# VH-VL binders against q96il0: the designs that were tried, part 136

Target 1, 167 residues: q96il0
Amino acid sequence: APERGAERRDTAPSGVSRFCPPRKSCHDWIGPPDKYSNLRPVHFYIPENESPLEQKLRKLRQETQEWNQQFWANQNLTFSKEKEEFIHSRLKTKGLGLRTESGQKATLNAEEMADFYKEFLSKNFQKHMYYNRDWYKRNFAITFFMGKVALERIWNKLKQKQKKRSN

## First folded at step 5 (VH-VL)

Design mg5e (framework fv_ebrasodebart)
Fold by ESMFold2-Fast, scan of step 5:
Structure mg5e (fold): chain C 167 residues (1-167), chain A 120 residues (1-120), chain B 108 residues (1-108)
Amino acid sequence: as target 1 above (167 residues)
Amino acid sequence: QIQLVQSGAEVKKPGASVKVSCKASGYTFTDYDISWVRQAPGQGLEWMGWISGWSGKTNYAQKLQGRVTMTTDTSTSTAYMELRSLRSDDTAVYYCARGVSFDHTEFDYWGQGTLVTVSS
Amino acid sequence: QAVLTQPPSVSVSPGQTASITCSGDKLGTKYAYWYQQKPGQSPVLVMYQDNERPSGIPERFSASNSGNTATLTISGTQAMDEADYYCQTWRSSTGHEVFGGGTKLTVL
């Protein structure tokens, strides 16, 4: 049965690029930056005897990566679109065409672009603030579960030693 | 197949307590949160709180704080919601729903609902 | 404290586009979610994270979220789309979820 997020389309602006490793790996792989998010995806190695706790950690990391990829893909595409709309609007207001005499895209000077950056940051301030808070909370949770996995592995080694000595 | 199966309908008197169960199957119970949402007859959805399937951490709606308790039994993959000091305005269909994210939850799978009627 | 405001009802003819709005202060700075509920049934997630569609939800469903308003759009509305629709968001400071009041969609 398909579950939410089990199959994600690689679509813009919410899309995530899927760079598949060319062969099986015994460790995590880091891919090239996604076209839209500019973030490098991580392809997680799944061990044969993954514990429930290890699975929880991996799924949390995968979910966090997917959320992070989608957020930045959406933000980067929105930024690019709004930037172009702003430039076009300002050029029209000045009575200028969208293309230069050489056929290249017309641009605005740094002072005019500062208006766009201020507006974009102001408009998206709360969304970025909530993103940052969510990002820190997610990384805290990941660190917490990494610690639990480490403790589980230590405990299992201790139990194995006790069992071996008892038997 | 992912399923959340809830306990049957309850009829209670004002001042009594009710405990609704929600048995999960088809996924790793400890990987997801369970939220409780109720709906009074002819009314909208009202979020009551959530519980972590892993840690047992809870977060309750302010208006229910002190009257509601959410628990889990990981050995049976079951979540419970107990509401105390019942009033007539607690009459509602109570739903459990699976929360996907650790820091916030959207609800991708829902139980069938449990009607709790509070009458004299 | 904050509530999500939805129109109580929306009517549309078969094959027309239905639009259901959800208004909340600075809602566009948060992710919005949408649920469909038919009489006697449990809610079903139809849109998540503003504009993502779960597997199994028809492509005629789409959504947006900007400024103070999130919108669920159903193109080519069918009789089977008659239902109550609820928007939802959450508050990072409290971890509390909040639902809109719901909109009854009628396909005339």
Scores: ipSAE 0.000, ipTM 0.454, lowest interface PAE 20.6, mean pLDDT 80

Design mg5f (framework fv_ebrasodebart)
Fold by ESMFold2-Fast, scan of step 5:
Structure mg5f (fold): chain C 167 residues (1-167), chain A 120 residues (1-120), chain B 108 residues (1-108)
Amino acid sequence: as target 1 above (167 residues)
Amino acid sequence: QIQLVQSGAEVKKPGASVKVSCKASGYTFTDYDISWVRQAPGQGLEWMGWISGWSGKTNYAQKLQGRVTMTTDTSTSTAYMELRSLRSDDTAVYYCARDTEYISGPFDYWGQGTLVTVSS
Amino acid sequence: QAVLTQPPSVSVSPGQTASITCSGDKLGTKYAYWYQQKPGQSPVLVMYQDNERPSGIPERFSASNSGNTATLTISGTQAMDEADYYCQTWRSSTGHEVFGGGTKLTVL
């Protein structure tokens, strides 16, 4: 295996690049990937004439983002921690130290790691199923409210046209 | 030989920040993580966090989230720990220690410690 | 709340066996580590991977880890062994490192 040098030397740790939208932004901005969820957060622009319906849609999108980030942060953290504990347990069972003679981290081969991956996927099957269900429900709700906002904007334009004809 | 050499003692006022350095020698810096551990006078050891010598990835103790920042400089084989908004209860000897790439390392080599005194 | 509980002090006479316990939920399913700290000095790793001894640590040091309790045992305790001893592991829920409260070993 090649030396690890090339992969991470130019990569800033998550959170070093602060999410800071430009001042007086007139549209939504996308930040760098979150440290734990690996998902990019969206900063939602708030128009000065935001309707109650538009506010409800924005809050729903923000809540969905927070839910999504929390789920993947927890999932990624759990995967990482359980993987390391599995490796520690297997090395302990074999009577092996945590490092090789050269001081490098001791690892398990692909065959041994397959046991962990199968266990992790089976253990989390129901959790992932519920995530997919909720993800579809949230996307449906967002699409529905986007439709309502679009209709509201159409009706507002029609009302302005009628008001001008009445004057 | 493997050594971790820390910066000298510091006296700070409440609200200030302190940045402690830890210069590693005798091994490939990027092959190991560096953990930071502090010890208040007469108290036990308290883990503060670790930083990867390779990726710069960090994991901080919950009690210190938002106040601590750990960084490395690979070109000088040096790790840094900055603690902000200092309080009197931050008075402690601060240690750096070499850690394995596993979540839990043995902390096989320790720096000599840096006394940080926070007083008005 | 301490994940690892140690007795605050243990006293033995020279030549006796000292036993320092470290208790934590399911600690035996994880690796325990032990550190020795003398006044004014940095901690020194004296035991790793439950019962592995680093080079330079005397054979009189041994350890075990099973169930909820890890134990550091010093056979034929000498005056030079007088120090504070800390056990260490990690919390599975956070991946954060955890030290026990420490045990002061007195050799009189």
Scores: ipSAE 0.000, ipTM 0.442, lowest interface PAE 22.1, mean pLDDT 79

Design mg5g (framework fv_ebrasodebart)
Fold by ESMFold2-Fast, scan of step 5:
Structure mg5g (fold): chain C 167 residues (1-167), chain A 120 residues (1-120), chain B 108 residues (1-108)
Amino acid sequence: as target 1 above (167 residues)
Amino acid sequence: QIQLVQSGAEVKKPGASVKVSCKASGYTFTDYDISWVRQAPGQGLEWMGWISGWSGKTNYAQKLQGRVTMTTDTSTSTAYMELRSLRSDDTAVYYCARHPDYLGKSMDVWGQGTLVTVSS
Amino acid sequence: QAVLTQPPSVSVSPGQTASITCSGDKLGTKYAYWYQQKPGQSPVLVMYQDNERPSGIPERFSASNSGNTATLTISGTQAMDEADYYCQTWRSSTGHEVFGGGTKLTVL
């Protein structure tokens, strides 16, 4: 049997039918939003005769997508964890239980949660600044290589047209 | 001057782990990928995997999946390769090499190599 | 499971032309790269993207890649060219690097 694969990241049901997956043929495909990052992954079409420049562009795009997915999945998880820890800490400080009489999670009001949001933003400021820098750098590189690929394709078409006219 | 400097030779017993470092200088570390390649005595080059200097994403050779881990420390411009559950046939010189995929070149700068000997 | 096949050894006399081949299915549709390794030293990139020379590599080194075969050619071979030579390509579908088995070039 084929390898199950590396311990898979537990993928929530994506809403895509298991029995009728989208066909992958000659186009890039956009998948459902990731459970943790909320970003839609792009499934890249890989042509048989992909040029080295096209391969570099695709690798940059795939790597940037993975980086972006991983950053936001981790950020959202960290936010949720720290939010829950903050709520529990505040409830304990008030001498209140973590659950209501109905068994539901006890919550803080918006005014009380303002302290958490300020703390979270302050603590993650540098991390988000580095993310923005890297995001711009990656998009600049992708745009640059997209331009190079476009020029390569124009040049190849011009050479084909020249050949047809001379022949 | 662009340079990759690796950690010194290691002697390990079967079942142990080894972690080899590769310190980069003279270029922007995050602009390049680092590939790891090993060479057993008298044998050819065997690709082990690569790590992105940008994302930390890794891609490992199938034969080594589950035993190898590659990491980077951007603050020190250093790449690491850890190989676990060592066997005698893991005795080899281990190289790191810069892979500037986006520059249209392959492994253009190599470390000096780290000899890892696995014996009892 | 792609395999790059090189002859184990090639012998030439000083001043003669050496040809080292590297064969793989549809290799000509991919870029080939060549590395030189002398005893006790790290590999050195001598040709990239089929036929481009890095700065510092002598003009006597040239290469081609078409069909299923890439070839490294060394004109006017010198004793200093005696080394192991490896071809390499990158598998687009997996992102995996693939090395040939290596060719020992002996200069008489």
Scores: ipSAE 0.000, ipTM 0.463, lowest interface PAE 17.6, mean pLDDT 79

Design mg5h (framework fv_ebrasodebart)
Fold by ESMFold2-Fast, scan of step 5:
Structure mg5h (fold): chain C 167 residues (1-167), chain A 121 residues (1-121), chain B 108 residues (1-108)
Amino acid sequence: as target 1 above (167 residues)
Amino acid sequence: QIQLVQSGAEVKKPGASVKVSCKASGYTFTDYDISWVRQAPGQGLEWMGWISGWSGKTNYAQKLQGRVTMTTDTSTSTAYMELRSLRSDDTAVYYCARDLHYSNPDAFDIWGQGTLVTVSS
Amino acid sequence: QAVLTQPPSVSVSPGQTASITCSGDKLGTKYAYWYQQKPGQSPVLVMYQDNERPSGIPERFSASNSGNTATLTISGTQAMDEADYYCQTWRSSTGHEVFGGGTKLTVL
């Protein structure tokens, strides 16, 4: 299932695939890191005579990229939000303000933050396990379709060679 | 049981907008695309576009670009199709269908019951 | 060029074989899909990926796709098979889906 943050249409998905490859590109193009996910998007070249298998592979790779971008954008936002909430809660419990008397942001020491990191990792363990499982499943599917596309291209080249021999 | 349930029939005046809903159940909504297909009275099927249940990414038929918007609400497993600037030739039954996915079958395998939209003055 | 051409109507007697064609440029290099629609009902997928049958579709339904023509074949046609049949594929360059004009199958 996607994170609860993935259900927000105005943040995570809008950060994905914002940049376009050069108009004359005959290759896949790698863009700059996304603001939210910190992952580089790939913009896939679409051949004019793309086969159904090639289209399925491309759609699968694009969808996997969108899924991956959305997962990490949501995870990074959740981490940042929960970190700030944890710091605020602990400062309030200690009777301290959000700023020091010198006007600097109040912080927790590394020992105090260790509790947050431990809890965050524990809380998100199953989510990360599901992410890894789905990532491997998606990579297996992509590899399978890449193999099918490669065999199609070999077959097409062999058919062309046979036609040349008969001419 | 996998099913798509659409909103009820609508009667609109020319120039108005209509928004049809399609509620999915019995499967993981984010794993599939939803396509919208319409059928004018006595005519064939016409594809309008699809939306990803995961990313919300859309792809619209060229002739409907600028007039159609497709959205999803993952929390309710519902897809929406809004058609603006309605004309009398937009009178049709509008279907949502679970669409091309990389698992079998990768086709319009589950269809909603259809929503009749009548555009008349 | 994304037009799929189907005959408007096909008539067969009960027990005979019905053949419905769908023609498009290089259609055999793409997957073809077939849908059955009865009056007042939603379409039903009857064949996918050229020649695969969904669960629940009788074995008398078969299909092929080669060159420029995809064909849906119904062996031993029954009265219950009377319906409109649509072929479907996609425009590979755009990701857009394309339906044929439909064929009315009459069993009499």
Scores: ipSAE 0.000, ipTM 0.463, lowest interface PAE 18.2, mean pLDDT 79

Design mg5i (framework fv_ebrasodebart)
Fold by ESMFold2-Fast, scan of step 5:
Structure mg5i (fold): chain C 167 residues (1-167), chain A 120 residues (1-120), chain B 108 residues (1-108)
Amino acid sequence: as target 1 above (167 residues)
Amino acid sequence: QIQLVQSGAEVKKPGASVKVSCKASGYTFTDYDISWVRQAPGQGLEWMGWISGWSGKTNYAQKLQGRVTMTTDTSTSTAYMELRSLRSDDTAVYYCARSEIYGQDKFDPWGQGTLVTVSS
Amino acid sequence: QAVLTQPPSVSVSPGQTASITCSGDKLGTKYAYWYQQKPGQSPVLVMYQDNERPSGIPERFSASNSGNTATLTISGTQAMDEADYYCQTWRSSTGHEVFGGGTKLTVL
């Protein structure tokens, strides 16, 4: 059966995008869900006078987003591959064809799919554990650099206040 | 006794095609994937692709897209790998290996290897 | 297109611990696998899913995988362990497999 997804351009997990930020935006912009990861990407606003520390924070946030997008795009592809293979295996075990009389893909009921979900989670437990650990570490690093940027901005405001008092 | 037995050595001229067979025994053929890996003399392992023993679905290395075709014959528990438009740098030992389906992509066991020599 | 990087050679004396590293971008978020290959022979699986041993592989073989680096460790290295070792992972976005360049382990 033909799929209704009449999209003209694919969005690569770590590459090209089919969306654009709004024109003349001075703020971060949130896009539509990525085709592969199903996560909404953030397009980061770049200030004209961005400090080196602010640039490091932005790059860290962009790198973390790219890592997160790639992880879930990969996971979703793995899930789809293994789900299809599981369904085919179980249909074969039951002596059923791969297609229904209407020509649609044959599927399993919720009880049978529970076996697949348990197996999938078990097989990917360590990978998910590492993802959660790395996600925590990345968010800690982002929070730390956000703190540094905040201190830099406070210091700059204090310098500006001193300059005003001198005049 | 799980075993993969491959076809014998081949000598081909540049531009020719080669088809290597891999006969499985000692397990249910349709419950596993077959992966193909090659090794040029003195070089490392290079993954070529895999084929599902159940569905016949394939996945090929990007470098080999358009030149490689993998097939299976479930009635004989045999996987095949055909490589077309052979070049001298395709000279290698070609291995088949059983790989786990359902996300356990470990290669065990391996076939004995098939030497394919491409020379003018 | 990330690659798996292994040192080309590692040398140890009999009874010493050998460590073979495999580096790749975000390798710790994927499963790593290890194969042993002796001259003229097919590769043999020695470690799967980061740190699991197949039946028949001695317990002196162990492995870890964290961050960007997977490590195969052979404790009390024996002469019979002299071989080429390859790491391998799976790129789930494409379903493609990738092997490291291989490490020749020499036991003096």
Scores: ipSAE 0.000, ipTM 0.461, lowest interface PAE 18.3, mean pLDDT 80

Design mg6 (framework fv_ebrasodebart)
Fold by ESMFold2-Fast, scan of step 5:
Structure mg6 (fold): chain C 167 residues (1-167), chain A 119 residues (1-119), chain B 108 residues (1-108)
Amino acid sequence: as target 1 above (167 residues)
Amino acid sequence: QIQLVQSGAEVKKPGASVKVSCKASGYSFTDYYISWVRQAPGQGLEWMGWISPFNSNTNYAQKLQGRVTMTTDTSTSTAYMELRSLRSDDTAVYYCARDVSYGREFDYWGQGTLVTVSS
Amino acid sequence: QAVLTQPPSVSVSPGQTASITCSGDKLGNEYAYWYQQKPGQSPVLVMYQDTDRPSGIPERFSASNSGNTATLTISGTQAMDEADYYCQAWDHKTAYEVFGGGTKLTVL
């Protein structure tokens, strides 16, 4: 495999699943969980009269969703690969083959797998810390723009009422 | 770009100590072990031990147990190997290498540090 | 040296196949790894986990591990392949990594 070399830990996910909501949707739609990330994608409704500020908020939410999908797809792929490598390594240290005498894939018991989960969480501590930091930053930005959009909509409603009274 | 950059050559008297550094860049430092391997002039490779930058766990070759100490500084992504009570037969090029722990291969190596022990 | 045994030298003509062996008691149950070292340079990983090639290593390099003997094979050997080659494996008895004594490959 190309990724089994020195840089195999840099393997990227294969991407995210596509979904298509019903055409007559006037609301955001939530799709089924993505095969790789296990996260449900959201299709954002685009109003015909979307303001530049509303567009910025929507694009920020879409970009955040894509970032989140890519992160978890990659994390799940890494988990799966490292789990197999851990099992193979532990079987190797025991002097055991990768298959049982019946030809089934050899497995580790729960106590042995606990070592893997501890190691995986420990190894990924820095990655998850950076993920959480970026997640906080993105959510702060989204909340900030949501506030701006809300204020803009209030202001526009007031302006619209005033202009209609003038006609 | 993944690289390991080691400190410069050292000349020491018998009985002294030497501390070699290995600065890692281009990857998440705490996700890989660092192994140390030495090579006496004209001789083969000899594994000295490994250290985990994440939890500071170490495993030293039995021949060096009691004379070697491996440490890391995660804030600078630097590994250190200190060898004490130096003897003439400790004269060697000392390498640090990234250790894929579960895979057991050493995929990237530092340029080496020559340590000469002589009077 | 006691755990993993390699021939001290192997000579081949350009274009011929070079074969470097590494033997040890538990090699059938352990993965073997291979490193190339040229004079004045750091070792370079050329084969890992018995049979796999890192990205950037030419296809002429291959390896196997059968019985108690791992073998590095270089097909169509070129002058640039002249180097010292070391095998590596995990030792069950000591629970640490060990290197073979090394093999000097000479391309005549």
Scores: ipSAE 0.000, ipTM 0.464, lowest interface PAE 19.2, mean pLDDT 80

Design mg6a (framework fv_ebrasodebart)
Fold by ESMFold2-Fast, scan of step 5:
Structure mg6a (fold): chain C 167 residues (1-167), chain A 121 residues (1-121), chain B 108 residues (1-108)
Amino acid sequence: as target 1 above (167 residues)
Amino acid sequence: QIQLVQSGAEVKKPGASVKVSCKASGYSFTDYYISWVRQAPGQGLEWMGWISPFNSNTNYAQKLQGRVTMTTDTSTSTAYMELRSLRSDDTAVYYCARGIPYSKSQGFDYWGQGTLVTVSS
Amino acid sequence: QAVLTQPPSVSVSPGQTASITCSGDKLGNEYAYWYQQKPGQSPVLVMYQDTDRPSGIPERFSASNSGNTATLTISGTQAMDEADYYCQAWDHKTAYEVFGGGTKLTVL
């Protein structure tokens, strides 16, 4: 899990109001939301003496984050594309122009858009079910390895205490 | 081998825009930020901003905000820096540099050869 | 506005120790980095994360960072070390990378 080191952009697109933790913090850092997925990435701290098990956990978490980012970036793109196509199709069916007299983009009212949302949700139902299944599987694996890392750290502390007592 | 190869020198008129490219090779392009640093003739290094090829997040120096845009093309492992509304004081060598992995900062460990942009009136 | 202050020039004789300072408010709370730049060439990272040396950089290069001052130390300075040296650090308040003004090292 990300350690306390998360900082948020307090003003976008302001550069001087943006805040990131010091790089010497020795813990994970949470970045601003991704433009496409709208999810905040975690930049993982890598210790000098990271164990193979700790590295496996970190890489698993990084890979899961990348998978999650790509899924939502693709979903958001698909939603936007299909929404645009639906609006244009309906306007053409009505014989209406794609732009208003003032040059603004023509749009559909909420009642008309309800048909699109129903269609989109129905079409993507199976995809979202598979996403949820995979999300649970990935988080189970992460939790399992987090448990292994915790046990390794406890064991190492016990070994260190025992060694100090005998010396 | 790790390399950053930049586009060639440009001569521009005041008010024009310039777009410099930086092609990366020899490493996983999305694992490292690309920073842009410029150096005016006889002057020091000035940081302009960075971009994450992983998610296209950018961070620009305040005095360049609104004039600079950084982008990447992950299919070609290429970073781009576009500077608009050029002035004579934008004359500089522009460097791309591989900087700061997502989890641990190693500084700017590899630099491009630099691109001289001359703004002449 | 974060500022990193370096002396504009440092001169040493061959074989002597050169020390280049970089000062900034609470700089010791951030990692400091050092770059060497020779005329007409790109900068080269010579020290990272306060004290660490990249592969290929001679052991005579060392550095420290504490309080308000980071220091680059070159022992047994050679003519080939003559260059401009820049410190660099992250300013977490602005979320910007900041370079020092640079120090010209002359080996006479």
Scores: ipSAE 0.000, ipTM 0.479, lowest interface PAE 14.6, mean pLDDT 80

Design mg6b (framework fv_ebrasodebart)
Fold by ESMFold2-Fast, scan of step 5:
Structure mg6b (fold): chain C 167 residues (1-167), chain A 120 residues (1-120), chain B 108 residues (1-108)
Amino acid sequence: as target 1 above (167 residues)
Amino acid sequence: QIQLVQSGAEVKKPGASVKVSCKASGYSFTDYYISWVRQAPGQGLEWMGWISPFNSNTNYAQKLQGRVTMTTDTSTSTAYMELRSLRSDDTAVYYCARDRNYLPKGHDYWGQGTLVTVSS
Amino acid sequence: QAVLTQPPSVSVSPGQTASITCSGDKLGNEYAYWYQQKPGQSPVLVMYQDTDRPSGIPERFSASNSGNTATLTISGTQAMDEADYYCQAWDHKTAYEVFGGGTKLTVL
């Protein structure tokens, strides 16, 4: 049975944080940004006639997404934790409270924060370098398999046309 | 063959917790949601929630939020459902069932069910 | 929360056509699924995506979904078809599953 009708424009849907792909969909869907990684997850469509090669490509893309989500969620949480600890430590050393007289969250000047960023980047340099290496390696593999899937589809289409012509 | 095999029946006191397992075999575990559905004696099917083994995303029925936790162990292809603060009206057969993440075909495979009895 | 409404019971004679309805606001935009459950057994998927039948399910089972009402039809009903039948749908916006209350089919 084909998909029925268009989505109702005047309905008040659930909030975007509760988004789920339409169940009558035949396409990949992009979700809202994850709270910790700040990356949008992609929900991949699985066709019923998926070839083994297409399955390998999809799984590679899914695994790469999960790896990327996990890396940035961990990195962002570590950054936020260490940043807050650094700010609180410096404010305590200066004899200052954690909030200004206006109730705003107290912060350090740009020069002091630059010290934190420099230390954080130096501490995490090797980790970020390995991340970049793996990121490029994964994307090259994905591109390679996308090419293989494209060639498979062309070949199957040509074989089908030849069989039809013969009959 | 595709199978979902659940843990055995349990008898619990009110206020206790129960953790039911569902071991999947014969398919790619991360490509399917696992839904948990319960059925009280003589009653209909009641959806409890689902979990995606791919990213551990969960969605729980509002009536059970705060009492239920769903998890998966990808290394053993096993899904778990823990229900806390048990009441007598939690007495039911608990089922796990799979469905596709996209282009869903319904729950084509179900576990055999786990009877959880909550009584004094 | 979305609700799917089914009649509690339907009775037919052997060889007659049984019709089980499932009504809910979401059915106009969501696929309906149907499950058969016999006493002491797990549910069995008998129809999916409104109209389609899984392999192994007899051809006498058919279904439709029009407006806000999905219908399961069993032609030439047999004694072995006596069971509880449940409809089910997904709410794509909340990602909640919803089951109907169930219909007991009696073949007398």
Scores: ipSAE 0.000, ipTM 0.491, lowest interface PAE 12.6, mean pLDDT 81

